VH-VL binders against Protein BCP1 (BCP1). Designs and how they scored, part 18

Target 1, 247 residues: Protein BCP1 (BCP1), of Saccharomyces cerevisiae (q06338)
Amino acid sequence: ENEEEQNGEEEIVNIDFDFFGGNPEVDFHALKNLLRQLFGPQESTRIQLSSLADLILGSPTTTIKTDGKESDPYCFLSFVDFKANHLSDYVKYLQKVDMRLSTFFKTMIDSGNKNCALVLSERLINMPPEVVPPLYKITLEDVATALGDDKHYDFYIIVTRKYEVNFDTDDDTDSGKRNKNKDERSKKRVKADEVDYFHEEDRFFEKYAKIHFESEAKKGVISSYMILDHEGLVKSIDELETEISTW
Key: E = the ipSAE of ESMFold2; O = the ipSAE of OpenDDE; V2 = 0.75 times the mean of E and O plus 0.25 times the DockQ between their complexes.

## First folded at step 10 (VH-VL; framework fv_cixutumumab)

Design i1 (from f4 with light chain V97W; at its last look DockQ between E and O 0.02; V2 from the best seeds 0.00; counts 0 for: placed apart)
Fold by ESMFold2, look of step 10:
Structure i1 (fold): chain C 247 residues (1-247), chain A 123 residues (1-123), chain B 108 residues (1-108)
Amino acid sequence: as target 1 above (247 residues)
Amino acid sequence: EVQLVQSGAEVKKPGSSVKVSCKASGGTFSDYAISWVRQAPGQGLEWMGVIIPIFGIANYAQKFQGRVTITADKSTSTAYMELSSLRSEDTAVYYCAREETKGYDSGSYMDVWGKGTTVTVSS
Amino acid sequence: SSELTQDPAVSVALGQTVRITCQGDSLRSYYATWYQQKPGQAPILVIYGKNNRPSGIPDRFSGSSSGNTASLTITGAQAEDEADYYCNSRDSSGYHWVFGGGTKLTVL
């Protein structure tokens, strides 16, 4: 509750973020809403979000809140153990997306020496990317504690989203009757087919990903899927932190 | 334009082995999945296995487990399928295919096929 | 044994509509992919996912599915559509590909 510090102008500059673990008594519904945002309207219908939120709350998870421990999180990061949850709805979703994920998962189940984490992270769009490096560092420490003896996962499965940028010049409130013969007036609109990131960290994850693939755009949203090894994950976060320091 | 270029026809004796190559030309290879599919004369398509070259991870159809080895060389963009203990019923055309996905609505599918390698097993 | 079943042959008159079917329990969970193969040639992809055509496949080709059955429909069949057609999907484990036995389409 540091909302009323001496410098109230540009509250985002003055707002302190507090880091917490997942709180099963409080966070379920907020996490479900953040997951709905992360996957978007299409993919959300293909994943049992309540089940996934429960997995997150049983996993190494860090949340960010601005109004104390009992408030809703603005941001979360979780590392969900694959082997412990290999029969989950979310794993079944991933297997349907790509045979490479099915083959990868089968190899993890068949071998006794390697494992992966299912990485889930989302934040409200106003949250700055500067929170990401400490978010990962804290949560990876929690993973090391949970696995014991400073262990880490060998691989990380990341699902995220991108968007198509649209520079339409028309007003949102069209007045008057629409007619087929009036489509010529829409030719003045300028569109950019640029694809951009909701999560700035994804630029760095893509650089180090062993596998990266994307869906086609649906209503301007593109699903993005990545597999990183541990070295790639750590390098991604270190490079993001370095780039942030130059902003 | 991506194409898969396969090695030439082979004639083999029963009990020997064959190694068929599949080289990606004009495109990306290492992070894709490459499947091997065979077709005996007058018969249908039969999936043998798949490899993810960047990890060197392969998965085989149960029928071929223990006889087939699928490998890849990332530096040359080439996948290999080796079939051992050859029998006359292994006479077939052997195809490689590159898999693609466009997400949940497509799943995976084989979008690029090699032209096939004929392997004849006879005395 | 095959987890995907196709009729071995089907005929269609020039210009008419034909459906080629593929049945299997895994089709409740996974899409069927359809490949066309002409004599002496490699298979080519004609339909993937829900009903997607690769570039270069005529719009007379379409796909559909319901329950454990997938269908490839060719409207206005042409002589060049005469070929073998294979459906492909996952097996019951989800870890392996499986092909149907193929359907020989004859255009009369």
Scores: ipSAE 0.841, ipTM 0.921, lowest interface PAE 0.7, mean pLDDT 88
Fold by OpenDDE, look of step 10:
Structure i1 (fold): chain C 247 residues (1-247), chain A 123 residues (1-123), chain B 108 residues (1-108)
Amino acid sequence: as target 1 above (247 residues)
Amino acid sequence: EVQLVQSGAEVKKPGSSVKVSCKASGGTFSDYAISWVRQAPGQGLEWMGVIIPIFGIANYAQKFQGRVTITADKSTSTAYMELSSLRSEDTAVYYCAREETKGYDSGSYMDVWGKGTTVTVSS
Amino acid sequence: SSELTQDPAVSVALGQTVRITCQGDSLRSYYATWYQQKPGQAPILVIYGKNNRPSGIPDRFSGSSSGNTASLTITGAQAEDEADYYCNSRDSSGYHWVFGGGTKLTVL
């Protein structure tokens, strides 16, 4: 939302964030949009987003809304059960993304006694990170309820994104003026483009990840994949919460 | 339309092995799993195992573990079930079936079946 | 090992409603799938998921679930509905399948 700087009295509009369970009747379209954001335009074409949205909305999912329960969510977090959905399009997609994921899935299937959640989360860019710890806590409680008293997943697969800070998107347009003056301007080695996080929580997830790998940057975006155990997830959220308290 | 075409009837001696084939046509072989189900004469359906070609993983029912091998050839879109150490009790019709999972409300299901392969084990 | 149990035989009068029930612990976690089988034929999927019918299956077939049970209901049974019906589900591991013992439906 381009805040048009209307010069008028800066009415500080307090936005209230409310947490709701996933609602298949209300959240489906908005969820698909958020999924498109999460995976980006290229990867989104490789995923059946409608099917994935259905999986999410059928799974323990928390959404954040600002205009009541019938409004579109601005954020969601979901824990999709791997066992129940090991033949899903999304799992097939993940399997094709990287051999490490494929190997992990095989290990899970072979073990038979370990549980894994596929974690999907996305939010609007302007959402405050302060909502993230409560989001995870609420959803984990729902998971515990779904799995039975005091039960949790053993592992979590997190798919997320990072971005290159100095990625000049502008260079594609000015193909025009090939002016020849090859002045030897010293190729200032564009210093290794600083990578930053779309989601602050990913800093902590990476810290405690058992497995972490990234894709090559595509158009300034890096896909990031993490596998955490339950302890790692909890610690990540706790540290995030602590960090937020210092802001 | 996806079809599963199975190999023909087999007559085997006790102690031998049988390998049944299931060729898929009309779809992407890697998009689904192939289960094997048998049915002895006058008996119910019994799940034997499944191959997930995209993962290269086969799972087996405990009862058949060690005797059954399920494989898949992606290049020919064909799944195979090999059962060794055949006994008279293994006399049955053997079915291959396609497994799909579509959405949460759909769950997993076997929507396409082969016509079955009769395997007779006799002395 | 997760087991599914169903009555071995049920009967229904023509045009009446019959419910075939399947029971098992795995049904608490997974949907039941129902198959119809006629003599000398391969099984045919009739109900899957929450209550989904494949193309070609009449609307008189419906599925429901409650707790550790799943049911196939035929509303207005027809003569052609006489068959064996099998319930099926993932086992507790989620990676295997289990079948019920089958129910022979007789249409009177």
Scores: ipSAE 0.400, ipTM 0.756, lowest interface PAE 1.6, mean pLDDT 90
ESMFold2 (binder alone), look of step 10: mean pLDDT 90; pTM 0.935

Design i2 (from f4 with light chain V97L; at its last look DockQ between E and O 0.78; V2 from the best seeds 0.77)
Fold by ESMFold2, look of step 10:
Structure i2 (fold): chain C 247 residues (1-247), chain A 123 residues (1-123), chain B 108 residues (1-108)
Amino acid sequence: as target 1 above (247 residues)
Amino acid sequence: EVQLVQSGAEVKKPGSSVKVSCKASGGTFSDYAISWVRQAPGQGLEWMGVIIPIFGIANYAQKFQGRVTITADKSTSTAYMELSSLRSEDTAVYYCAREETKGYDSGSYMDVWGKGTTVTVSS
Amino acid sequence: SSELTQDPAVSVALGQTVRITCQGDSLRSYYATWYQQKPGQAPILVIYGKNNRPSGIPDRFSGSSSGNTASLTITGAQAEDEADYYCNSRDSSGYHLVFGGGTKLTVL
């Protein structure tokens, strides 16, 4: 009797997403696989993913599962404390990327009154972005409990990736038409209109980021690094939730 | 394109301070990291420190800790380097440079340099 | 003395290949960045990362590294390549930058 459910493009499907904490007995290998996807084939070789998965499992972490508590997660979000883990392999990776990250971390280490979280989040391609606002809200409550009543991190370090929309065709030019040595000497950065997001929430994070920088594209993948303050993080999630309601 | 314009030459007495400016044009100044590098006559380049203007935080080479202060004014897109308790050995050209990255494979590098500010410390 | 060591001077005949070296323990962990400086001018970036050239730097400039040593190679050296060359990298802490002492290249 519900014609909206019978119509193809307008069919409404109930998706049963169960939210759980990180489970060290179950989630380790799935988290490593999600991390490998998050960082991509190049960056994932520069990070000790087992070490990072262990940090995630010892931090405020929410997973999303569709097949019960003992199944592998399709999605996760974690807030890893920077100061407690400032000697970790992952922090060493971040320090090498840019002096802004090195300088920011040095200031946090030398200061006693502010701290940041290392934010890790990834989901399988079939997970809709609609899960993101509740994922952040639930996990931020867990952070508040872990830090003390009503507390939150001052800053958030987010690493993510974007992709070139024209990767499949843009550099495979017919060599018979022009000088190959001159025209293919270096690959330029993609234009903004030719770049898209793996994570829709990153559009909003970029809007509010205090610092945002990106890698060159490698095989169509661009690594993206952001520092947000707490207000920016919250506004990003609220605006994403509002945008989703119009989809 | 991005340009860094530095303040003019200065002559200072020993024991005084000098404040060199570095005004940026082009791009978004708040996203910059600005390094300061000096070069004494006939000598090599010496990194002094870096500032992240959006946060107003700086990191200094060990040698200059306690004598150098690097600041930024976002409203004028200008970074400043102040060196105190000047000695004759501080006679040098002082450069500002923008730190940049293209990700892990590039590391950090200084892609845009000011023309330098000559500071002479003489009695 | 510094954490990065360069020979103070190197000569090359016009059109020949020269290698300028930079040695330091931190180069096992961090890339060397190379700058060219001509008299009375600010330094110019010539090589960064593993072997990247900024726009406008000729193909004859390349970088390499092995162990604690980074090298700047100029193939087919030209008269205009005569300059001082500095390597730059992180210090042992990873939080600060350091320059080598510089190498004066003379093109014969």
Scores: ipSAE 0.766, ipTM 0.884, lowest interface PAE 1.1, mean pLDDT 87
Fold by OpenDDE, look of step 10:
Parts: C-alpha cells; sequence; structure tokens
Structure i2 (fold): chain C 247 residues (1-247), chain A 123 residues (1-123), chain B 108 residues (1-108)
C-alpha cells in the first residue's frame, strides 16, 4: 500500500495472478481487510467481520494471489449457502437492511425447493477486471462440485458498492470558519450519470437483477443490493467477458 | 409519483371471502414490496403481510397465517389480498402500502399508501 | 410476538414540545418508523430510520432511539399536529412488521 513513489527506473514487474481456494490458515486476515473495504467503515461496524471471514472460508471461495499460495489474497469471491447459515450474523445484518431481503429469506427457509447463495466479492482497486470472469467460472465449478451433480444455486444475493463521481470530500478543510450559510444544499439527486461502479461486473449484474435497490449515498458511497437468478448471473458474466474482449 | 389505487368497499357475510386489489401506478411495480395493513373501527393499525411482486413471494403475520393470501400480478401492477373465513371482527379498513428502504440506516418504511378499502362483515 | 407499546393518549400545548415514546424489545435491533393518521385518512409516514423525514414533513418532527425505546418528538406543536401516531418496527425475528397501539395527540 505505501509504495513510496521512488522516481526510479519503472521496472516493469510482471505480476502473475494465480487462483487458489480459500485457505483459513492463510487468508483470514487479508480477507477481513477486503471485507472492510467491501462494506466500508460504517457498515463494517455493523457486521462481525471475523465471523463472516470464517463463514466465507468455510464456503466455496476462490482467491487470487500474486506471490504464491502462502501470500495474502488480492481478490476473493465466495458463495455462502444461505440455508446452512441463515442464523449467521451476516444474514441478520442483511435482514436489517431491507424488508425485501428479509421476506426473501423467509421464503427460502419455508421453501425446501429453492436455494440461495450469498455472494461476497472484493478486490484491490488495481486488480484488472479481466480476472473477474475466470473468478466466477472457477467458483461456480467449485459450487457445482460442493452441491453435487453439477447443481447450482437458484438465486444469488449480491452486496456491492457504487460511488458518486466528483464527490468533493470537502471534509479535509478543517478551517474553523463556520460560515453559517446553510445553503439549502438541495439534495441534488445524484443524477444517474454521476454514479459509477467500483466493480465493472456490477453493471451487468444490475442489468439482469430481479431485485435491485440502493442506499442513500454516504460520503460518496452507495450500497447496492441485488438478487439474481442463476441465468441472470451467468449472462452477466458472459456479457462482461465479451465486453472485456473489446478493450 | 407512485400511487396505489385500491378496489371499492365490500360487504360480506360471515364465512365468505373477500379479495381486495391494489393497483400501482407511476413507478416500477417490481422494484418494491407491498404490505397490507388493516384497521378496525376505532382500533389501531395491524400489519397483515407483505409481498415481493417480482417473485410472488409473500410473508404473513402469524395471526392471519392460513387465512390470508397475498398475490401480485406483475402484468397489471396489481397486488391482491384475499381474506377467507370472514368474521365480524374482520370488519375494517384495509390498506395497501409500498414498503421501501434506503439502506441500513433507513430501515423499512411505508411511504405510499392506498386510500383504504372498507370491508364490512355482517350477517 | 414482539409487541410495541405506546401511551394511548398525550396532550401538548400549542407551541410546546411533546415526545411520543414506543417501547419494545425489537427496537433494540430495528429502527422504528412513525406514522401520523388523521380521522378518515390513510396513515402518513413522518419519520423513518435513525431520524429521516420524508419530503413534505415539517422539521419540527424528529425521531430518536435509546435501548428498547423509540421516540417521536414534535418541537413546537401546531394545531394540525393533532392526530394519532403509530410506531412500527420489525418483530424480534425480523420477518414481520408490528405496530404500536397508537398514541392520540391532543393539541391544547
Amino acid sequence: as target 1 above (247 residues)
Amino acid sequence: EVQLVQSGAEVKKPGSSVKVSCKASGGTFSDYAISWVRQAPGQGLEWMGVIIPIFGIANYAQKFQGRVTITADKSTSTAYMELSSLRSEDTAVYYCAREETKGYDSGSYMDVWGKGTTVTVSS
Amino acid sequence: SSELTQDPAVSVALGQTVRITCQGDSLRSYYATWYQQKPGQAPILVIYGKNNRPSGIPDRFSGSSSGNTASLTITGAQAEDEADYYCNSRDSSGYHLVFGGGTKLTVL
């Protein structure tokens, strides 16, 4: 993180991205850090991140590393089984977020025929989006293996973030002048064009989501929640892959 | 602006069923949940259940479980509440309302209400 | 079933401040939503979440929470504020909604 901009000779460091299954012995701390990034400073305080990390590492999870299997992951994707973990702290958190999620969860519990995965994914900002399609494909294969008989989940709940473009973090000017002009900062409805995605894949997930809702922007960040069916997820990844090929 | 238009008043006999409709206009019906709330004369508000129209999934208050059915037609943007085995105690104004959220800190809230449907159960 | 309790009636003098309180175990975990209802009308959302006001609701309305209680405060009560006020929240399971019994506010 603290790469001192030493102006030295731009050594082109070839970084190889390798895919690994989640390793509870190695990935726990790094995973927690990525979770903090995913949920942000506010939401992170509302979730037991250690418990969530354990849940993730006990679930089909793929990580991406650059320095071998014993290194910290720069990216992860996990599919957490909802039914198996319906009493988890994370599920309780999600229930508190929205009645639609709560109702959906209740139905999943009552219905023995449908399955849902809680999808968690985060990566460092400098990770190329090109890793995302393989990440999902690999993890879905692992899920199929875990569920047996090439089965897949019926639904996926995705929690992600968007950001407001040009959000002036004016907060750094500590200068004391309380100028009282309470200008009615008109709740400028952040025009859709003023919002962007941290993760490019979320554009496609949103397109195919059965349910999509967002929080109010806080400090330039918008929490985004989606429910997709399996077809929607697959299409999203395929379209992302296609888009990437045009870059 | 999202509006919820409910069906007209109903007079029913004990033991019969009533089906109240709630049509949404001015928004995307699939993006929100619809709750049903009733109010007996001179009494408080009572939550009956909620539906997610896009999935057709409903959850009910325990008191009404087995007697109430909430459904939705996405093509017409209409939610329905059917209450069976009607009793005199079911005489009430029945409201549909949009259940909305703006994240964790907002919780869930009903920001748009129908005008209510009066259901009278009399012998 | 998690119940929410409210005082059945409160009174406030014109221009004074009144607090309507809702109590229930579920309020430890979930925010309360407050609705105003006038005779013959549908309920109107007045406060939701931590302290959010919908558009059109006067700034004299505010919400707060502490422990297993939530409160609606009207600072500077007006004659038009005379109404029934209901708190609403999720039950302890988080799957259902529950209403308080309602509080009739009289403005004197």
Scores: ipSAE 0.773, ipTM 0.889, lowest interface PAE 0.8, mean pLDDT 91
ESMFold2 (binder alone), look of step 10: mean pLDDT 89; pTM 0.934

Design i3 (from f4 with light chain V97Y; at its last look DockQ between E and O 0.86; V2 from the best seeds 0.75)
Fold by ESMFold2, look of step 11:
Structure i3 (fold): chain C 247 residues (1-247), chain A 123 residues (1-123), chain B 108 residues (1-108)
Amino acid sequence: as target 1 above (247 residues)
Amino acid sequence: EVQLVQSGAEVKKPGSSVKVSCKASGGTFSDYAISWVRQAPGQGLEWMGVIIPIFGIANYAQKFQGRVTITADKSTSTAYMELSSLRSEDTAVYYCAREETKGYDSGSYMDVWGKGTTVTVSS
Amino acid sequence: SSELTQDPAVSVALGQTVRITCQGDSLRSYYATWYQQKPGQAPILVIYGKNNRPSGIPDRFSGSSSGNTASLTITGAQAEDEADYYCNSRDSSGYHYVFGGGTKLTVL
C-alpha cells in the first residue's frame, strides 16, 4: 500500500503490490476479464466465465492490487473446492476435454477422505513471477483455515496456457508483403513451432505433475492441463522461489 | 509409436475368473488411460472400464461393477482386466485401448487398440 | 443395446455416398467417435471430435453432428469400406463410454 517515487531524468513510478482476499462486491468483472485472458479466445467460449468468477469469489482467493482494496486486481489465485462444485459448468468443461479428468473426478466424488481443488490463477502481463511464491503461501494458509485443522487438498487441478512463438506474425498476417519471401520467412516457419510459457511457475508444475496433457495449438494458444498432489505443488513453489533468488 | 500387446487366448470354466494382460510399449505408460472393451461373437462393442495407471484408479461400466477389476503395474507397463464369476455369456474377444485427447475440440477417444484376447467360457 | 442407436445395416453402391447415423441425447454434449471394424480385426479409429481424421484414414470419410444425431459419411465408397461401424460417446453422466450397436456397411 506504500508508493515510492524515484528521482531521475525520466519520471519513474515504483508500485508496491498489496495482497487482498477476493471481494465479491468489487472483483467480479476484473476476475472475469482475467479468466478470459487465462483461457484465451477459443476456450473462453466453452466456459461460463461469470459462473466461474462467482465460484472463485466464494473460495479461498488472494488478489494483488496497487490502488487499495476497492481497485481492480492485477493478479489472482484461487482454490475452488471440487466436491462442493462437482456439478459446475467448469467441471463439465474439464470432463469434455479428457476421460482421465472424468475418471479422476469420479474417484474424488466416491471418496470419503480424499479431495481436490480446482486451481485458477492469472495475472496481467506486466506482473512479475516473483509474486507467485508468496501468492501461493498466503492462499494455502487460507485453504488450511477454510478446511480446518491445518488441512490441505490432496490434489490440485491446474489449467493454464502456453503460446507458439511468433504465431500471429507468421500465420495470420497477409503474405502479400514482399519482405516475407526471404530468410525471415524460413526462420519464422521454424520459430512458429516453438512453444513458451506465459507463467514461469508452470515449468515447475510440469516437473511434478502426476498428469500433464495439452491441446493442439489453436490460433497460437495451447491449453495445458495438470494434476498435482500436495507435495508436488509445494515443491514446485519452493523450487520457483529458489530459482527467483538467482535472478 | 505406441503399441498394445495382449495376452493369449484363454479357455475357462463357468464360475472361474480370467485375467487378461495388455502390455504397452512407447510413450510414458503411467500417463496413459487404458480402456477395456469386449465383443461377444456376432455382437457389438461393450465398454467395460478404464484405468489411469499413475494413480491406480479405475472406473467401471455399471454392467460390470462388482465382477471386473482393472489394475496396472507401472514397472512392467502392463494393464490387467480380471473378470470373475464367468458365465457362457462372457465368451468374447477382450480389447485394450489407449485413450488420447488433443484438447476440447477432439474430446477423448481410443486411438491405439490391442489385437484382442479371446476368452471362451465352456464346460 | 446402448444409449446410442444405430441402424443395424446399410448398403451403398460402389462409388456412391452413404451416411451412417448415431442417435443419443448425450451427443448434445459430447462428440461421437467413429470406429471401423472388419471381421477378425480390432476396431480402428476413423473419425474423432467433430470432424477429425487420424493419419491414414482416407478423406472420403467425414463426420458431422446436429442435435442428438451424429453421422459418418463415406463419399465414393470402395469395396474395402465394407465393415462394421460403431459410434462411441460418453453416457449422460460423462463418466462412462457407451457404444452404439454398430452398423454393417455392405458395398454392392
Scores: ipSAE 0.801, ipTM 0.905, lowest interface PAE 0.9, mean pLDDT 87
Fold by OpenDDE, look of step 10:
Structure i3 (fold): chain C 247 residues (1-247), chain A 123 residues (1-123), chain B 108 residues (1-108)
Amino acid sequence: as target 1 above (247 residues)
Amino acid sequence: EVQLVQSGAEVKKPGSSVKVSCKASGGTFSDYAISWVRQAPGQGLEWMGVIIPIFGIANYAQKFQGRVTITADKSTSTAYMELSSLRSEDTAVYYCAREETKGYDSGSYMDVWGKGTTVTVSS
Amino acid sequence: SSELTQDPAVSVALGQTVRITCQGDSLRSYYATWYQQKPGQAPILVIYGKNNRPSGIPDRFSGSSSGNTASLTITGAQAEDEADYYCNSRDSSGYHYVFGGGTKLTVL
């Protein structure tokens, strides 16, 4: 990840991105690492990541790899069936986050008529957003196959993260100058720290979300939770694809 | 500032039904959950149920299951609580409250409350 | 059904510290939320989560938790703090809310 500026011959390394189904034998460790990235250091301690990785790898999941099928994935997208996994550690975690999610889950359990997928996706920072529309399309096709009769989920729960752009880590300037003038600490109105997206697709998901709520920022990271219907998800991906085409 | 405005006081006979309204103003109604809480005279708070207005999905406390119905009208940003088969013990102040969250570490909490609706059940 | 228990009444001298405790099995899994209620008024949120205060709540209010207990602490009690205090949490299922019985705080 660290571009060591070695001054050497600009070898244009052509990186090919290939799409693969989740492989429990190969992808488990890399997936856990991506999950740690997705949830961050704090939330990761609240989730059994190994169990979640197993859940993901047992669900319709697409991975993106650059070094063949036996390599570690750089990206994944998974649709985990809620009803089938309603007792999972991950669902328990989500229930604790917000009563809306809990209430939603309860209703999904009680009502046999609607289905919900828990959506998990993460990628390395340098992955191009161009891979996202194909990623969702491929995975949705797999879901349709898994559900049979070209069926889809009614709802999707997306957990993602945002970040604060102007997180001035002012803490490191230990510069010692105790200048005395106490008074005019002008309430630097913490300028509404511009929030930005780790994942560009989240802009579109938010737009079409039926429910959207965020956590308080911790260390410059904001957890974001969304519930979308199928139409909203599809529109989100289509608009993303359109936007990407303008880049 | 988000406010919850509730309907006026009600006097009902035993066996009848009451429907209390809670209108949200000053914010988005669709993104929040609305809980109903009652308080009998001189008694504590009792949670009755919660609704997610955007989906029209409600959960109820076991004690009120089958007797309470919570609904919402998104177009008017109004939640409703209907309690049937009223008894004298149902005499209480009924509150609606908005649910909010700041994430896992905050959980869900009721940050905005209506002023309450007094329901009196008397023969 | 997961129940939350509170002492029905506590007293504190003006300027002193008081702790109101809530106990219940669900508190092992969920944070307690604390509400203040004065006579004839709706409840007011005073503490939520680990130790979060809403805007407008004085810093003398704080929350803590241990095991199956949660506590509201008022450091330097003021006369205006005389009220009923209710703890609230999700039940063990996580699908429902439960309230404690409430604690009447008298400031002496």
Scores: ipSAE 0.844, ipTM 0.920, lowest interface PAE 0.7, mean pLDDT 91
ESMFold2, look of step 10: ipSAE 0.771; ipTM 0.892
ESMFold2 (binder alone), look of step 10: mean pLDDT 89; pTM 0.928
ESMFold2 (binder alone), look of step 11: mean pLDDT 89; pTM 0.930
OpenDDE, look of step 11: ipSAE 0.615; ipTM 0.822

